# VHH binders against Formyltetrahydrofolate deformylase 1, mitochondrial (PURU1), part 26

Target 1, 298 residues: Formyltetrahydrofolate deformylase 1, mitochondrial (PURU1), of Arabidopsis thaliana (Mouse-ear cress) (q93yq3)
Amino acid sequence: GESLDSSVSPVLIPGVHVFHCQDAVGIVAKLSDCIAAKGGNILGYDVFVPENNNVFYSRSEFIFDPVKWPRSQVDEDFQTIAQRYGALNSVVRVPSIDPKYKIALLLSKQDHCLVEMLHKWQDGKLPVDITCVISNHERASNTHVMRFLERHGIPYHYVSTTKENKREDDILELVKDTDFLVLARYMQILSGNFLKGYGKDVINIHHGLLPSFKGGYPAKQAFDAGVKLIGATSHFVTEELDSGPIIEQMVESVSHRDNLRSFVQKSEDLEKKCLTRAIKSYCELRVLPYGTNKTVVF
Short names: E, the ipSAE of ESMFold2; O, the ipSAE of ESMFold2 at other seeds; V2, 0.75 times the mean of E and O plus 0.25 times the DockQ between their complexes.

## First folded at step 13 (VHH)

Design v04 (from u02 with G100D L106F; framework vhh_8fcz_2; at its last look DockQ between E and O 0.01; V2 from the best seeds 0.00; counts 0 for: pae O 22.2 > 2, placed apart)
Fold by ESMFold2, look of step 13:
Structure v04 (fold): chain B 298 residues (1-298), chain A 122 residues (1-122)
Amino acid sequence: as target 1 above (298 residues)
Amino acid sequence: QVQLVESGGGLVQPGGSLRLSCAASGFTFSSYAMNWVRQPPGKGLEWVSGISGSGGSTTYADSVEGRFTIIRDNDKKMVYLQMTSLKTEDTAVYYCAKTDRRYGPFYDFDYEGQGTQVTVSS
């Protein structure tokens, strides 16, 4: 037989590692050596050390040969470094091997965010599995969105709500097999008991720049007030309304030349883009907790 | 409010067995993966084992695989850790934990109890 050099032109796949620990000398060198020792190559590396010099954050993107560095060994090798530095967080994701995050989408009447997310998901631009869509509004089966959901096997759950019963236990049951929840214009306030019972992240879209525009500020009211900037904020949901850590914000200018229709369209475009970008950043391990109520977004 | 209460620890000889219990309340128990973590004397927290919300998937740290078994009972809202072939290095305070992802895709553990002490010595 003939010997072949198996290291020539290896099949390489991407990996991401996020690390959070108390700041110390040599962390970057150790993390880089871990990847390099296994024949991996770093394509990108982001570091943040706050001015207090007590905390280290990093996110690395690399490629590697999964034959030479098996998925379970990747976990073990980074865990060894995490133990050495007493890491607060150490997470590896390998998109081509690891399961996608499972999400459920909640909405009320308006569906512009849902439609955008479904289109991005279909185009392969949103790296999630959508387990179901839940709404407190019933929709006719002959609508484009309902036919889309049926074609792709995504359940739609109508959960009728009242002031006296927001059906939160029913919603908890429907979303029990999800990694996080997305509020795509869900106009009911989730209670503290719901949030504690769910216990995982909930990401919302808000139609203004927080914290200045908390609550529901109707588009017509903003239009009549003559505002010159409109915005959208995507953030984590906490017990305090519209006060959770911000993931993404977007802004656009408006003027007297906008009529109500164009004003509303610009606002809706901001909301759908802002939410989609926030979810993508979350799934790519770019969003990290920072301080009491802030984020690092690599 | 989330409440996790651990029990079943004690003093045991090397090679012995113990079964730890965790009673859970204040959340939709079947919706969350549950874990055991431990803190050996003078060291940081170490993940031991995890079980999916349905109970269909279990995982173990290399150091305990083949010796420990994680079990859940969704009707009783209980998690157990069956430990066998115990070694002196298994000495630690053991905590039951719910997976918590409140502020990002990082997995952190929500452990609210005082834990239960396991001591392995002759």
Scores: ipSAE 0.000, ipTM 0.179, lowest interface PAE 12.6, mean pLDDT 83
Fold by ESMFold2 at other seeds, look of step 13:
Structure v04 (fold): chain B 298 residues (1-298), chain A 122 residues (1-122)
Amino acid sequence: as target 1 above (298 residues)
Amino acid sequence: QVQLVESGGGLVQPGGSLRLSCAASGFTFSSYAMNWVRQPPGKGLEWVSGISGSGGSTTYADSVEGRFTIIRDNDKKMVYLQMTSLKTEDTAVYYCAKTDRRYGPFYDFDYEGQGTQVTVSS
């Protein structure tokens, strides 16, 4: 029938689809035809087929009219293709409709990663809901970080810990309604019991290039040793310290012209950038498990 | 290197006044907000007051608002804290601090001086 809104142009919104199955002829054609048949337009398409696994990974970015292709129909249409290929994984996200991931941030005394994440979050560059910040370190209430958290209604929980009592049950209760956990320089080791009780992904930042330089390594020791390259690694947390699948790594050259202060600042800049990029990639469905301890990062 | 040198502290009776000074060097002074922070005996650092790089905006902790005035002189590279109606709880070592501009509304206080002792008693 006739409408006063017949002159209104459709509003197109972005969608992302990730697909993982055994490799077969014609997968890309079927996936792209699904989108095109509904009037959608593909803006980007990534594929990875490893040499020895005979599996197919893909990630597509597209735009579509949610009136013509409703959110539930998007799920149904991709599920039909997933069944046809016996897919191991088929996931759609539509960021403007789907709820943002809920996260909690854990840290100890150093807050350079927290500050970077809060800034990116405020600017709309990090598509998460931050449910709380947890630390084993008490902070003065009149600092700008604490004022920021208060202004935005983000709780700060001081959970004091000792070697004898890490208070992991208290932390589990605080984070029970989150999609994943971010360790933004949390210097306490999470136990296997914690990881099992939480049951979801935990993402960490490490000050160095893994697998080298596992554990704690003070910046002064690296500086005194005269290293020429520094790095940072963001990875999933597993029971084995600093050994989980790597999401992002960054490097920077250092030289004799760096004093300790500039050396430390370069290291901290790598860490905050590495962690924020890893979280963004995770939220955009760019990070997929691969084998037992590897990732595909589209 | 950034250097901040505080002076002007001393022993003052309750209700008295003092003016603290901070001489700054080693950075482009007018480009940075400046702050006063203090450390009361046996306690951690407490922010007191801040002033924008131009001097056009000032802020104060609730405990000192109306009693303290922060002032800067960009030509002399100085920041001052005019304190009046001093109370015993104002007893502290006072530090001048530069604002870390790497993060927008998030500040980390960068101070290098030894501070200046203010003691308010009998």
Scores: ipSAE 0.000, ipTM 0.100, lowest interface PAE 22.2, mean pLDDT 83
ESMFold2 (binder alone), look of step 13: mean pLDDT 83; pTM 0.845

Design v05 (from u04 with S31D A50G S58K L105F; framework vhh_vobarilizumab_d1; at its last look DockQ between E and O 0.48; V2 from the best seeds 0.00; counts 0 for: pae O 14.8 > 2)
Fold by ESMFold2 at other seeds, look of step 13:
Structure v05 (fold): chain B 298 residues (1-298), chain A 121 residues (1-121)
Amino acid sequence: as target 1 above (298 residues)
Amino acid sequence: EVQLVESGGGLVQPGGSLRLSCAASGFTFSDYAMAWYRQAPGKGRELVAGITESGYTKYAKSVKGRFTISRDNAKNTLYLQMNSLRPEDTAVYYCAKTGRTYGPFYDFDYWGQGTLVTVSS
């Protein structure tokens, strides 16, 4: 009879590959063959070729045996294909091996986005390491959010700001060891010099459907105007206020049956969900900048 | 319309030097990361050097210490100083621009026509 070796069980782990190049014949075939030839199994494959633009974007999600296809060999094999097609971008992530993205969270007074993100992070639903939380508002140490941060060893930095000094050099020092920055209702405008000095992506949440509601559009003004849809937008920060590439947008219906309180609550619920989804999509390599101000979101 | 025009390529002997230029127009040059790529005959395109809008530089292992990337924001021009040239540096060199104002180098969406560099004795 046949025996099965029960002492060796392969552990299959997920991998993600993102590819961007000029469009050409055979790209998907070559990429899929690379995975299959190493015994990998594709679980998902997304492709986008924009109309009237000769570029190709793809994202593949696969499982593989890292003993049979070592992490460094995965890089080498995809690099060979990248060279063949002159790829503009070829990125592999293996979440179980590769370090999580490190982020810092900035906020002002309102903490609904911070609380949601911390909750999702605790539940393992945000694949990040949170290095610190920074705010221009001091919080009492016995509040729920501060106790949460202390319990999990996440520093909270109070950075008092004025109109004359936003203390951006202090913030830059605090966030220098991060992969990207998250503005979870940070109500100060980051300068172009800050953005240049940081030199990495900054993701924001805006209370409205950009571009229609740039800047501060108070909930009362929207309520008084009788809108039937409210929304939230998460986007990359650029020097132009509320104009960076959009990552995620969410909407909620409202009606005459909403009072101001329920209207505001719906808006806050949209903001926290929208920001959380945008960050998750970014960390899963689903967000690809394209053109000057657009994104592909796989 | 974004336009990138490379110049300065030519024929040089091994050990020689060349300086490549890339004249940029159609965008605010100082806001974007820029890079040089090259493509040898029969090979894929590879990153040679990159420079962020803030001046941080990155080099391929094969050229580190021999090539220097720089930018002149007043002239909207990107440069590549190539010293100690070797036959394996023979390639078409392309100027590249990111599609966004901030962020990592890996997203270069706009390319020039290229300038040929030949290293031969």
Scores: ipSAE 0.000, ipTM 0.236, lowest interface PAE 14.8, mean pLDDT 84
Fold by ESMFold2, look of step 13:
Structure v05 (fold): chain B 298 residues (1-298), chain A 121 residues (1-121)
Amino acid sequence: as target 1 above (298 residues)
Amino acid sequence: EVQLVESGGGLVQPGGSLRLSCAASGFTFSDYAMAWYRQAPGKGRELVAGITESGYTKYAKSVKGRFTISRDNAKNTLYLQMNSLRPEDTAVYYCAKTGRTYGPFYDFDYWGQGTLVTVSS
């Protein structure tokens, strides 16, 4: 016929469930039975039980029919199991229904991380809404990155800063409606007052393998020192410099065959990849607190 | 060292009210999210209510509208006002302090000794 069929078509959508409780017999069976009883199908399942703790962590990925298993009922069904086991965490995310995380990106002069994140975001590989980009450096309106931001309706805010005035109250106002912040090579240290005032997660990229090499270690100094391995670390920001829980680390071999230019290029490639992977892991509920300064990353 | 000392538990009749307190010491109270959990005999612990350092609250469905969590950062004290109590609210109530919190996940790293609430007769 000439008209489209108006019948309701079956739709299966992905969901994620993260569970954290005291370890007990039968947790995986109960969680998987919950999904199966509602006609859901598990596509992936990760479990971690620490050797010397009586705790259980899991992350499941599944697909389901939201007509048969409505979004609110998914929450209720997992909460019933959470109550049975006294869960410390039971979190569901359904990316096609739940709002994307809203983020702001902060940077200074170097934009290799920003450019990578914008391209991954455009390609649908970074599941966020970017509310704005903030920098303490002006950029010409005719540059590729500025045209990209304008085309996609992403504001760029130049906030001129000095050592005496980091303009943190202005930044707080610009980012108040975000879910977390990303420091994409923001070269100023955020104060404890800023972190308390923001009150949500801040994720950074560091050009080295933490916890070693805290603070600045410019690529030229590493090059002149003759290192054979370079790295990048993406971590949560705390008041103590470069000491927050690590989300992702990446490494690359270097040798005497690298000149300063190729050395810097390798370092920048590590940083952009490390940061984007960390943000993706965070948004996919793969990063859980563990111990006082550790993470589980599923 | 972290200390959480619950008080205010006791025996009450159904429909009654009770106010729990948790005195905190050994850490900067205002920097951390806090929560009340409860554990009935033969059951696991369950979240009752949570409150962030900024004062945002959340409640278990079974207690919403009847219980109120609050904090007094000047006194380093967490409270739970419990109204319209039911026999199923009978449990040991624990005060809990987060360690570090990332995304929607709590990481409770210290628990008090608990205070018994009995709703009967």
Scores: ipSAE 0.176, ipTM 0.528, lowest interface PAE 3.7, mean pLDDT 86
ESMFold2 (binder alone), look of step 13: mean pLDDT 83; pTM 0.842

Design v06 (from u02 with A33Y G53R L106F; framework vhh_8fcz_2; at its last look DockQ between E and O 0.01; V2 from the best seeds 0.00; counts 0 for: pae O 15.3 > 2, placed apart)
Fold by ESMFold2 at other seeds, look of step 13:
Structure v06 (fold): chain B 298 residues (1-298), chain A 122 residues (1-122)
Amino acid sequence: as target 1 above (298 residues)
Amino acid sequence: QVQLVESGGGLVQPGGSLRLSCAASGFTFSSYYMNWVRQPPGKGLEWVSGISRSGGSTTYADSVEGRFTIIRDNDKKMVYLQMTSLKTEDTAVYYCAKTGRRYGPFYDFDYEGQGTQVTVSS
């Protein structure tokens, strides 16, 4: 045990609350009053009420004294409000107290997204615990990425796959204790049975701006066609290829001054940034699926 | 198991010719767009050529167009790369790849084989 020194100010910590319910009068007032009554201070508040959906979405960011408003009481107080409004979703996170989301990373041969995520994770800019990395490609143990994984105690699992045996039961076992899965350039299509068996969110990175560029679209062909805009899309995985709700999209201009190598580098840079931002937004409770195939991203 | 086995590489003088082969197994070969990619010494992967499922449409990187020809034989489950007028710059490990239907980056291709080394030097 530790106690605060008498000469030290109360430690205020950040909290986030996301609320989704059927629209009703007075929701914001009730949520903000809950925070204020406990001595919390709201730093940001976002609301979305779609005209045709008759629902209410909000995300609040606040600071509070965890001595005055203990973590378990925060849950109870927001759950009371959630019950009052029949909320479809009410989630609190307190990043300094709550365990980080646990993720597994799947990839094939290209590792630019993995490397970026490991860098951001090491720098404290990606609020996750990485339980393992899974690939259908074996990597030499003396490479920089493999040394990084070994140094930090992150297992790398080589899972050789074929069309007849994607080894999805093996992968399910490896990821059973994760909160969500990240496809960081995984070149195999996950089956509907895998998605049902996993039962949690799966986030992918796509080369290009969905929905316009589903499937394969080799960068050389785009380069030769003289496109002036390239993009990347991060989205939730569903059974339909490259069609799940979009989390983040990024674009960049290209020109005649790009050779193929610089064009590829810009594309890879968009992919790694887009995926990393999508994961960070998800972990900060900024992303809710909305409607049939949309998201609210606060 | 998906397997792509590349062969036909070797040492060739500039201006020479070489034919690479790729034997495919473990998937419905005729359902996939097939490609050749290469990795020059100390450099990243480069796409070289692609061929449609029927073989009726072919594409080539600018650096090899007019010199290389991609061919497929769906009955034998083979992809070939006929290389002519070889240059020192063509020195690389060459890989055969199928096009996946998953979100893919610069090369939307599954690389499964060990590759075959092509060395062009005097």
Scores: ipSAE 0.000, ipTM 0.099, lowest interface PAE 15.3, mean pLDDT 82
Fold by ESMFold2, look of step 13:
Structure v06 (fold): chain B 298 residues (1-298), chain A 122 residues (1-122)
Amino acid sequence: as target 1 above (298 residues)
Amino acid sequence: QVQLVESGGGLVQPGGSLRLSCAASGFTFSSYYMNWVRQPPGKGLEWVSGISRSGGSTTYADSVEGRFTIIRDNDKKMVYLQMTSLKTEDTAVYYCAKTGRRYGPFYDFDYEGQGTQVTVSS
């Protein structure tokens, strides 16, 4: 015999709340009670209290019924708790309701990071809207990546650059309606004037483990040196080269059994995975400022 | 190293006005967004107002918008909070803070001073 379902099931959607304030007794209890009182269910809860900084960070993941707890009421209820604790930050996102982040991708010659990001984006695993791709290298229209971009209606902008003219004003105009920029192996240094004019976050991928290998360490040179560990670092861009707060780092072992081709492939695999994970973490509100140049990554 | 010195607080009647000052030293003042935060009696810190590096963009908590004005002088390394139409709910210790770093919608506040007491009482 079959069972009868005579009730309607609520449509539950995910929410994320990030909270940052001075440390105090009872914060977790108040935050969790806010969610529970509205019939929400917490699926994950991360807390960080630095030993010597009287501050509290948290990130919660929960599911809730948006009919019972409307999006605007979620904001109001967390704002009440934020006022009680004088919170420095209180941010909620509801990915199924809130607009996706809009990004532009910048690259130079190598496209392995771009290709990975496009695949993850197509699969719904990278929660962004890609407004355009910008490169200082022209690409033939019949390449796989260019046909992918055309098929999905993503503009490709070739912006030829020289050492004396990086054409940063042209790039600023192209990216004015984005929430942040992604440097997917863009090998030109963005000036302080560009960063000030853009005024939003820029996320980069670096070959190697910062800070030790700033500016890059060509794969063949590392291979010839016989290194046993390779890495990749994704970080925020600042005026100081390769010195911005780190979001994600990845490492992999290499050995004498790697030829140059397999060595390069492992390095590229690290870079593309590291960058895509950093962007996903950023969009999921997992990356929080900490200290002068550090991050909390929940 | 970083120093933020608040002043200008005092006792005032409801509807009155005060101007708070913050003198900054020990960092490149013009490179930071500046903020005011306050701590009401028996409550935690709450954000009040912020101002961009150039002073061209200002933001305010809903509870103070229209009544408070944040101003900065990069030459003198000063930030001010002009407070008008004060209410008893504005009673608090007021601190200025520099914004350390921003990551998306998040930012860290560094407040280093002793604060200045504002008391609004009949």
Scores: ipSAE 0.014, ipTM 0.324, lowest interface PAE 7.5, mean pLDDT 84
ESMFold2 (binder alone), look of step 13: mean pLDDT 83; pTM 0.854

## First folded at step 14 (VHH; framework vhh_vobarilizumab_d1)

Design w01 (from u05 with D107Y; at its last look DockQ between E and O 0.82; V2 from the best seeds 0.00; counts 0 for: total charge +5 (limit +4), pae O 2.2 > 2, grease 26.6 > 24.2, SAP .724 > .668)
Fold by ESMFold2 at other seeds, look of step 14:
Structure w01 (fold): chain B 298 residues (1-298), chain A 121 residues (1-121)
Amino acid sequence: as target 1 above (298 residues)
Amino acid sequence: EVQLVESGGGLVQPGGSLRLSCAASGFTFSSYAMAWYRQAPGKGRELVAGITESGWTSYAKSVKGRFTISRDNAKNTLYLQMNSLRPEDTAVYYCAKTGRRYGPFYYFDYWGQGTLVTVSS
């Protein structure tokens, strides 16, 4: 058969494992032994056991030799442990082997989030493949964003919408081959029918600290209320507006010396950073659902 | 409209058997992981058994070897065969469907109304 002696240069690569089951004695020991027995080395290990439902969550980062521990064997070995603990939720990612997540970006007029995401993506700091950008606003082909998209072969789809026709079937067709959607300031509300038809995660950025200031409330409400902290929230989209599980929130101090313009500018800076971090955390398997509407973010 | 309708619960002596069924409608059954949960009086809901869209199964330790989860994708039906029943298996049993995952995990976001299983002498 095939000779293992033909290996020239073993290379250690990173892997991530996330796990959820009923809490029990010895889970961490079993999971860590799985990695160690295959010659892997754990670089980090996070555990969360919530008080109210007797469940266990973990995320491990490790390095391993994929010649000695092949990618499919990694899945099988962790699934054997999952079966021992009655768990459905055991997921491995190996970024250097596994396909990147495919995403589509939806936006309306404002592009500060899109621009930040494209910059991070180009720099290799956002581990996704961007399948397309969709907007309900037409853009001239000679703008910086449109030239960027053209140079990188990323389609831009203008989908003219009205309150009476959101064109959601057209959007569904455009995004059918994606792993999740990102609303990068898409100012149309996605219907329950769209969310059911898409059937995968949709991640949004909100221009305030949820659950406060829900809906289309502009920064003016927070400004008029005299708050001393402003923020942005990235969350999963559900049928209920701005109510889905929160992934990331960021805050900044404001004072009486901020006018509405500086207030909005600070909020926009928070929005682009908050969304980008949320997507990176999602792709790195740091965002795990728990409870009715909560997340663990390792 | 997503519907999950459980049936097959009842009163059984210890050591007996029951087969629970869950008729599913309003979604593409074969594309989703399914599970059975149970809730004893004064307790939270706990996972009993799960089955992925590809047919991989898992079981709570307390039921492994006694219960068998299965699915019939042609009939849109989820089953739980419960053998060697014990008094501690007494609970309302719920059929559950995964929905949006909110990350890498199965998140069970839809439940049926439940069926009562009582195991007593």
Scores: ipSAE 0.374, ipTM 0.644, lowest interface PAE 2.2, mean pLDDT 87
Fold by ESMFold2, look of step 14:
Formats: structure tokens, C-alpha cells, sequence
Structure w01 (fold): chain B 298 residues (1-298), chain A 121 residues (1-121)
């Protein structure tokens, strides 16, 4: 039959480019032409120009042949456009080539968020490398989660804390080689010194729709109050408690037909979904903070 | 704590030159992107020039070709050479440091006290 040389057929791989600069005429045309001129094909293109701020944000998804458009040339070509517009903020990710983000997960007693993230990670739906799990609560080695961690070679670090000693220097050492931290129901407040020492992003999950539900608002309190909507918020951590830029928020209806158990389960389901989506969006370069405390989420 | 101390501002005639310096301390200078911002009376702060930890530079359109940003990592010092100054360059100039917080972009979180540049005849 006819010889098919599939070994030389291009394997097209996905790339993502995010860009921020002062708004100007023709930015979209220039960015899209860069991709098209190299034989790339745009699969998605999002733009945000905030009212009265004279700034431009964009995110493009494209596929390309890495033989025809090598990874370093992709960076160089977009950097040339960045220089044209006086911009420093031009970032490319190519998931099949670039290293995955390395994260550590911090939690306290409750593990519903950890379990969800581990399952999504195992299924390839959470594009990270998990370097370790850190908790101020000890867990029995025969539990499902501990056996999962052992099976996949993910260290679990029990860090016994007190009110007087949060062991933050120990935690800093454990997480020094990570790209960002995830607080998966870590109930200790991270100090300003910790945040300065770590110097990278920290993403949290909060049980409620910030800013309206700052602090502790446990599920039983909401249940007893008869609320009809519950929420969860994932946000960046700052020195001010529960006040950092919001990444994702989710809501769910509750009613008189929920008992305390179903109410709590809905709340926990909302938290784990919200956190997981926030992390995925962050890793896919969909989360771009702007203004004083806002985000673009493409 | 992070400290950024600007110097070199002053009164200069149009067409003149001025060199700003920013002494940095309290962090590993070579690991962070740095920038100069300026604020004219009644205006917001605007980015003038930026330089990454790897030395890549970018300039506002209004100053490109006239201003040069540079860094001396051995002295923990950021510079802005300002040539062909115009009256519209009159502003308080701020040294700024990125924190790399909140996603993939450079966000300049820390500013110095500023140094006044006045261009008038």
C-alpha cells in the first residue's frame, strides 16, 4: 500500500500565552499574527480591557509544531512584541514541555479538599507535581489517604504546632522548592514573616462568599440561621486575613430538606470543587490579578 | 525589611540630563525585577522603565530612546539615566521592587519614598 511516514508528521502541542500592557491599537492583531505566521492555530483568545484604566490583558490558547517553532523561539517572538508595547508581562506555558508547577498542600484536621485534589491529580486533571503534604494533625498510616500518599511517594509531614509556636521555619524549609502553596483547610494563620520568607503565591479555600463571610462561619451556624445559599471562596493569601484577591467563588442552594449532615456535605463538596478549580485555573495561566485586589479569570 | 532609597533628583533645564539612583536593601536584589515609576502632580503613578532579574528591559513609549534603566547587582543599586529631559518629565520618581505575587506577572509591590525631578526653564 501507500507508504505513510507518520514518524515525520507533526505532533501539534498546546501552548498558552498571557500578556499585559498599556492598551494600544493593534495589540490583538500583532499577537495573533505572531502565532499564525509560525503556522500555529489559535483555539481560544480572550481579552480584557478594564474601563478607564488604559491597560490590556489577554490569554491565547494555540497549537503548534514544536519542530517548526521551537520552545525558546516562542518566548523570543512574544518578547519582541512585548518590547514593542513597553511590556514586562508576557508569559508562555507549553504544558507538554514545561515543568509542571510544584506545590505543597497544607491542612489541619479535615481532609476533604486533600482527598479531592489527590484524586484529580491521579486522574491527570490537576496539572501539578505534589512535593509533600504538611499537617498539624497526625494521621494513622492505614487510612486511605495515607496509603495513597505512600503508594505515590508523596511525603506526609506531621508538624506539631502550638498557639505559641506555629513551626513556620520548619514549614518554610519543607516547601522551599515549590512554586506555590495550597492551604487545603489549614486552620493556622500564616504570619507576615512566613509570607515574606516564602515569597511566592499561597492559595487558600474559605467557607463562605468573601468578603461577606470573613472569619469562622461554621456550617452549623449557617444551618441554624436558615440560609438558602452557601458558598466557598478560593483566594490568594495576604497578611490581612481572608482579604486577598479572589480566584474562584462557588454557590449552592440549600433548603429545609437539608439536615445538618447533608448541609455539611454540600458545604464540603463546594469547598473541594472551588479549590480544585482555582488551582487548575492558576496553573493554566487563567488568573491575572489587576487593580488593587481584583482578578481577571479567563 | 525592604528599603528602597532614591537619590539624584533635582532641578534641570529642558534638554538636560540627570541620573537617578536607588539603593536597595533587605532582600536579595539580583533575584527580583525592578522598575522606575513616576507621578506628576495630579496624576497617577505610571511605569517609566523596568528591568528583570535577567537584565531584560522595557520602557514607556514617552521615554524610550531618552532614558536608560540599568542595575548593578554587586552594589544592590538600580539606575535611571535620563537624557533630553522635557518639562513633561517633571514628577516624583519612585524606585519599585516586584514581589512576584498573585500569578505569573511582575507586580511592583514595594516603593521607595521618591525623588523629585523638576524640568523647567
Amino acid sequence: as target 1 above (298 residues)
Amino acid sequence: EVQLVESGGGLVQPGGSLRLSCAASGFTFSSYAMAWYRQAPGKGRELVAGITESGWTSYAKSVKGRFTISRDNAKNTLYLQMNSLRPEDTAVYYCAKTGRRYGPFYYFDYWGQGTLVTVSS
Scores: ipSAE 0.403, ipTM 0.673, lowest interface PAE 2.0, mean pLDDT 87
ESMFold2 (binder alone), look of step 14: mean pLDDT 84; pTM 0.851

